# Ledger of designs, part 2: VH-VL binders against Very-long-chain (3R)-3-hydroxyacyl-CoA dehydratase 3 (HACD3)

Target 1, 90 residues: Very-long-chain (3R)-3-hydroxyacyl-CoA dehydratase 3 (HACD3), of Bos taurus (Bovine) (a7yy55r5to94)
Amino acid sequence: VLTPHVYWAQRHHELYLRVELSDVQNPAISITENVLHFKAQGHGAKGDNVYEFHLEFLDLVKPEPVYKLTQRQVNITVQKKESQWWERLT

## First folded at step 10 (VH-VL; from j4 with heavy chain S54T)

Design k5
Fold by OpenDDE, look of step 10:
Structure k5 (fold): chain C 90 residues (1-90), chain A 121 residues (1-121), chain B 112 residues (1-112)
Amino acid sequence: as target 1 above (90 residues)
Amino acid sequence: EVQLQESGPGLVKPSETLSLTCTVSGGSISDYYWAWIRQPPGKGLEWMGYIYYTGSTNYNTAVQSRVTISVDTSKNQFSLKLSSVTAADTAVYYCARGDWDYGGNSYFDYWGQGTMVTVSS
Amino acid sequence: DIVMTQTPLSLSVTPGQPASISCRSSQSLEWSEGKTYLEWYLQKPGQSPQLLIYEVSNRFSGVPDRFSGSGSGTDFTLKISRVEAEDVGVYYCMQGIDLPYTFGQGTKLEIK
């Protein structure tokens, strides 16, 4: 299994993930039991391949992630259940 | 060019529910978030809440207990319901499009013309 | 909630002269990643608000270069280098760093 590089940032109400994967089409992104599941065909550090990762969040999140594709990356926004600043992502 | 248009009753009785719909044309509901913002006569602007196309919402705590925002991607619409209205809810109601990226940009780049809703018995 | 305070609340300007509006926030609008979420909107008479400036100093598409935004932290300014008749309306600053998003009281700009 190939894992892409994932960067993250946050505001009080949202988490922002930046997946370093270009040329992505039709990614599979979902949240179940507070775990983000990502799988997509794209170009990453290991070239054109299928990349995936699973991320269990530190605290509760809403199960409706939103994503936006760019030429260079996949941006994912996840809403926190409670407005708070997280010490870490996982 | 994307356009937003509010629709719904312009008169609502006290204690009833205000219901509005925003119809989006010239662009998809996807890839943006969608907000309701109101303006009482002669006063400033109040953000009420927003919704992503996935249905995830955030509300202003000032109206959270009474407000519901929903989205219908098949109709390219999103809606506002505000229950238990009083005279204080009389305002022009605007729907607006918000853009976001990594970090969550917040600006509202397109607005509807607004619809006046009067709460009166 | 973050409180946005504009000054002045109204101003009358001779056409061709400059105008300046101040906006102060009750806390910093700077995000840890380096962006500052301060926006300016103009509501012309009888119209809906329209975006002028985002992230302190970026002009939105179609906005004349007569408009400029500046500031940092909690203190921000919108400047119009040469006011025109079409600039009449109420200007609002808005913070987008935290929920709820909040607006200033508005500054009414009139022509002398």
Scores: ipSAE 0.854, ipTM 0.951, lowest interface PAE 0.6, mean pLDDT 96
Fold by ESMFold2, fold request of step 12:
Structure k5 (fold): chain C 90 residues (1-90), chain A 121 residues (1-121), chain B 112 residues (1-112)
Amino acid sequence: as target 1 above (90 residues)
Amino acid sequence: EVQLQESGPGLVKPSETLSLTCTVSGGSISDYYWAWIRQPPGKGLEWMGYIYYTGSTNYNTAVQSRVTISVDTSKNQFSLKLSSVTAADTAVYYCARGDWDYGGNSYFDYWGQGTMVTVSS
Amino acid sequence: DIVMTQTPLSLSVTPGQPASISCRSSQSLEWSEGKTYLEWYLQKPGQSPQLLIYEVSNRFSGVPDRFSGSGSGTDFTLKISRVEAEDVGVYYCMQGIDLPYTFGQGTKLEIK
């Protein structure tokens, strides 16, 4: 299983994840039971491959993420259930 | 060119539910978030909340207990319901489009023309 | 809630003269990742608000270059280098760093 590089940032009401993959195809991105599930074909640190990861959030989030594909990365935005500052992502 | 148009009853009785629809034309409702902003007569603007095209919402705490925003992507529409209205809810109601990106965007690039809703017995 | 305070609340300007509108926020609008969430809107008489400036200083598409925005932290300014008759209306600043999004009280610009 190949895991992509993932970075995050936040505001009080939203989480922002950057998944460092380019030329992404067949993205599968969902949240169930407070876990983000990510799988996609793309070009990452180990070349052209399928990359996958799962991430349980520190606190509750809303289950409908939005995402956009860019040339360099997949940008994922997740709404926090409560507006608050998180000390950690997980 | 994207256009937004508010529709719904212009008169609502106190304690009833205000219900409005915003119809999007010239573009898709998908890949954006959609907001309701209101303006009482002679007063400023109040953001009421928004909905991402996927259904996720955030509401202004001032109205959070009474507001529901929903989206119907098949009809290219989103809607506002505001329960238990009083005279203080009399306003012009605008729908608006927001784009989003990493870090979020908070600006609204397209607005409907607005619809006046009066709360009176 | 973040309070947005505009000054002046009303402005009468002779055509061709500059105008300046101040907007101050009760908290910084700067995100540590580099964005600053401050917008300017114009509501012309009888019309909906329209976006002028986003993220402090970026003119929205179709906005004349006589409009400019500046500022940082909690202090922001909208300038019109040469006021024209079509600039009449109410100007609003808005913050979007934290919910609820909030607007200033408005600045009414009139031609004298």
Scores: ipSAE 0.652, ipTM 0.904, lowest interface PAE 1.6, mean pLDDT 92
Fold by ESMFold2, fold request of step 12:
Structure k5 (fold): chain C 90 residues (1-90), chain A 121 residues (1-121), chain B 112 residues (1-112)
Amino acid sequence: as target 1 above (90 residues)
Amino acid sequence: EVQLQESGPGLVKPSETLSLTCTVSGGSISDYYWAWIRQPPGKGLEWMGYIYYTGSTNYNTAVQSRVTISVDTSKNQFSLKLSSVTAADTAVYYCARGDWDYGGNSYFDYWGQGTMVTVSS
Amino acid sequence: DIVMTQTPLSLSVTPGQPASISCRSSQSLEWSEGKTYLEWYLQKPGQSPQLLIYEVSNRFSGVPDRFSGSGSGTDFTLKISRVEAEDVGVYYCMQGIDLPYTFGQGTKLEIK
């Protein structure tokens, strides 16, 4: 299993994740039980491969993430359940 | 070019539910978030809330106990329900589109023409 | 809620002359990651609002270059270098850094 590089930022109401993969195919991105599940085929730090990770959020989020595939990364936006500042992602 | 069109009853009785639909044409409802903004006659603009195409919502605290925004991607539409209306809810109601990316965008690039809703006995 | 205060509330301008509208917010609109969430809209008589400027200074597609935005922190300005007849209407600033999104009270621009 290969884990991609993931970076994040926030505002009071939203979380923003950048997953460093290009040429993404068959993305599976979902949130269940406050855990983000990510799996995709793409080109990352270890070449063309399947990349996967799971991330339990520090506090409650809404389960419907949105994402866009860009030339170099997958941008994921997650809505916080409550508008607040988080000290950590997890 | 994307176009937004509000539809729904122009008259609503006090204590009833205001119900509006925004139909999106010339583009897909997917990959955007969609907002309702209202303007009482002769007054300024009030953001009521938005919905991402996936169904995730955020509402203005001032109306959150009474408002429901929903999306139907198969019909390329989203909707507003506002319960327990009073004369203070008389306004022109606009639907609007927002784009998003890393860090979010909060501006609305396309607006419907607006529909007047009067709350009167 | 973040309060957005516009000055002046009304402005009467001779065609061809410049105009300037100020907007102040009760809190900073700057995100630590670099964006500033301040927009300007124009609502022409009988029309819906239209986006003019997003993120302080970026003109939306089709907006004439006589419109420009500037500012930082809590203080922002919309300038029209040469006012034309089609510029009449009510100008609103809006913040989008925190919910609820809030608008200024509007500035009515008229031609003399």
Scores: ipSAE 0.607, ipTM 0.891, lowest interface PAE 1.8, mean pLDDT 92
Fold by OpenDDE, fold request of step 12:
Structure k5 (fold): chain C 90 residues (1-90), chain A 121 residues (1-121), chain B 112 residues (1-112)
Amino acid sequence: as target 1 above (90 residues)
Amino acid sequence: EVQLQESGPGLVKPSETLSLTCTVSGGSISDYYWAWIRQPPGKGLEWMGYIYYTGSTNYNTAVQSRVTISVDTSKNQFSLKLSSVTAADTAVYYCARGDWDYGGNSYFDYWGQGTMVTVSS
Amino acid sequence: DIVMTQTPLSLSVTPGQPASISCRSSQSLEWSEGKTYLEWYLQKPGQSPQLLIYEVSNRFSGVPDRFSGSGSGTDFTLKISRVEAEDVGVYYCMQGIDLPYTFGQGTKLEIK
């Protein structure tokens, strides 16, 4: 299993993830039991491959992630259940 | 070019539910977030809430208990329901498109023409 | 809620002259990652609001370069280098860093 590099940031009400995978198509992104599941074929540090990761959030999030594909990355936005600053992502 | 158009009754009785629909043409609901913003006559703008194309919503706490925003990707529409309306809810209601990226949602780049809704018995 | 305060609330300008509108936020609009969530909108008479500036100083597509935005933290300014008749309307600043998104009171720009 290959894991892509994931950057994260936040605002009070949202978490932002930047998955460093280029040329991604039809990624599988979901949140179940407060765990973000990501799987996609794309070009990462290990070349063209299938990359995946599972991230259990520190606090509760809404289960409807949104994502947007760019040439170089997958941007994911996750809504926090409660608006607050997190000390860490996981 | 993306166009937004509000539709729904222009008159609602007090205590009833205001229902509006925003129909998006020239572009997809997908990949954007969609907001409702209202403007009482002669007053400023009030953001009511928005919805991502996935159905995730955020509401202004000022109306949160009464507002519901939904999206229908298949119809390229999103809707506003505001329950228990009073005269204070009389306003021009705008739907708007917002863009987002890493860092979250931002500006509203396209707006509907607005629809006047009057709350009156 | 973040309070947005515009000054002045009304402005009468001779065509060709510059105009300046101030917007102050009750909290910083700067995100720790570098963006500043301040937008300017113009609502022309009888029309819907339209985006002018986003992230303090970026002109939206089609916005004339006579419009410029500046500022940081809690203090922001919209400038019009040469006011034209088509610039008449109400200008609103809006913060988008925290919910709820909030607008300034609006500044009504009129032509003398």
Scores: ipSAE 0.888, ipTM 0.957, lowest interface PAE 0.5, mean pLDDT 96
Fold by ESMFold2, fold request of step 12:
Structure k5 (fold): chain C 90 residues (1-90), chain A 121 residues (1-121), chain B 112 residues (1-112)
Amino acid sequence: as target 1 above (90 residues)
Amino acid sequence: EVQLQESGPGLVKPSETLSLTCTVSGGSISDYYWAWIRQPPGKGLEWMGYIYYTGSTNYNTAVQSRVTISVDTSKNQFSLKLSSVTAADTAVYYCARGDWDYGGNSYFDYWGQGTMVTVSS
Amino acid sequence: DIVMTQTPLSLSVTPGQPASISCRSSQSLEWSEGKTYLEWYLQKPGQSPQLLIYEVSNRFSGVPDRFSGSGSGTDFTLKISRVEAEDVGVYYCMQGIDLPYTFGQGTKLEIK
């Protein structure tokens, strides 16, 4: 399976993921058992394909991420269960 | 144009639960987050919390044990419940809309007109 | 909680003259990824707050260009180049970098 380029940043209460895919169709984005599941059709580093990844967060997050599709990326926002600084994402 | 309108009882007895509804018109509740902000008479503004349209919430720690914010997308409404109220909860209560993107936006672009809630025996 | 301190708390201005309001935060409002989470609101008499400036210096839609915001780190300023009668009210700064979101205590602007 093809894995997209993913970047992240944070504030004390939220995590922000930037998935570098354009022309995204049929996105499936969810959190189950503290694992983010991502699958979508789009244009990435290896052209028009299906891209997929899974990541388990370092600490607890709230379910139901929010996301927006932009021209160049998928922006995902995840709420931390506790407001704190994370030293790493996973 | 989006409009927000608070509704609910203007008088609440001490120790009971304050319940308010914000009705959104001229736009959808989806794709935004929604906040409650209050202003005691003659005082400043206090952010109480917000809810994303998907149901995820964050609350002000000062009221966290007593506050519940809920969203009903089918009614285009969101709500506030504040339990165990005292005279200190007497305030004008505003609902407000926030947009979001990468890194979050923290500003509120549309506000309701506000509703006064008095806590008195 | 991040404390937001406004000065002055009250301001009386001759019509057509400039006004300046300062807001200082107890911690930096700058996010490492570039945003600065500082807003200005105006609450006119008998009305709800309305957004004037977001992210330090961006005027919200419909806000006259006589309003401007500036600053960085912990120190921010709202300026009105020529005060008009419709500008009367209480101005609040707000930080949104960390929960709980907090407001300054307000600056009451009136015409003298």
Scores: ipSAE 0.597, ipTM 0.894, lowest interface PAE 1.9, mean pLDDT 92

Design k5
Fold by OpenDDE, fold request of step 12:
Structure k5 (fold): chain C 90 residues (1-90), chain A 121 residues (1-121), chain B 112 residues (1-112)
Amino acid sequence: as target 1 above (90 residues)
Amino acid sequence: EVQLQESGPGLVKPSETLSLTCTVSGGSISDYYWAWIRQPPGKGLEWMGYIYYTGSTNYNTAVQSRVTISVDTSKNQFSLKLSSVTAADTAVYYCARGDWDYGGNSYFDYWGQGTMVTVSS
Amino acid sequence: DIVMTQTPLSLSVTPGQPASISCRSSQSLEWSEGKTYLEWYLQKPGQSPQLLIYEVSNRFSGVPDRFSGSGSGTDFTLKISRVEAEDVGVYYCMQGIDLPYTFGQGTKLEIK
């Protein structure tokens, strides 16, 4: 299993993830039991491969992630159930 | 060029549910989030809530108990329902497109023409 | 909620003269990652609002360079270097850093 590099940031009500994969199409992104599941075919540090990761959030999030593909990355936004600043992502 | 158009009844009776639809043309609902903003006659703007193309919503606490926003990507539409309306809900209702990226852009770059909804018996 | 306060609430300007509108937020609009979520909108008479400026100082597509935005933290300004007839309307600042998104009261710009 290949894991892509993931950056994160936050605002009070949302978490933002930046997955460093290019040429991504039709990624599988979901949240179940407060765990973000990501799997996609794309170009990452190990070249063209299938990359995936699973991330359990520190606090409760809404189960509907949104994503946007750019040339070089996959941006994911996750909404927090409670508006608060997190000390860490996981 | 993307265009937004509000539609729905312009008159609603007190205690009933206001229902509006925003039809998006010239672009897809995907990759953006979509908001409802209202303006009472002669007053300022009030953000009511928004919906991501996936159906995730956030509402203004001032109306959240009465508001439901939904999206239908197959029709390229999103809708507003406001229950238990009173005269205070009389306003021009606008739908708008919002953009987002890593960290999120919040600006609304395209707006509908707005539709007047009057609450009256 | 973040309160947005505009000043003045109305102004009358002679064509060709400059105009300035202030917007103050009750808390900082700066994100820890370096972005500031302050926008300016113009609502011309009988029309829907239109985006002028985003992230404090970026002009939206098609907005003439007569319009400029500046500021930081909680204090922001929209400037029009040379007011034209087409600039008549109500200007609103809006914060987008936290929910609910909130607008200023609006500033009505008229031509003398």
Scores: ipSAE 0.890, ipTM 0.957, lowest interface PAE 0.5, mean pLDDT 96

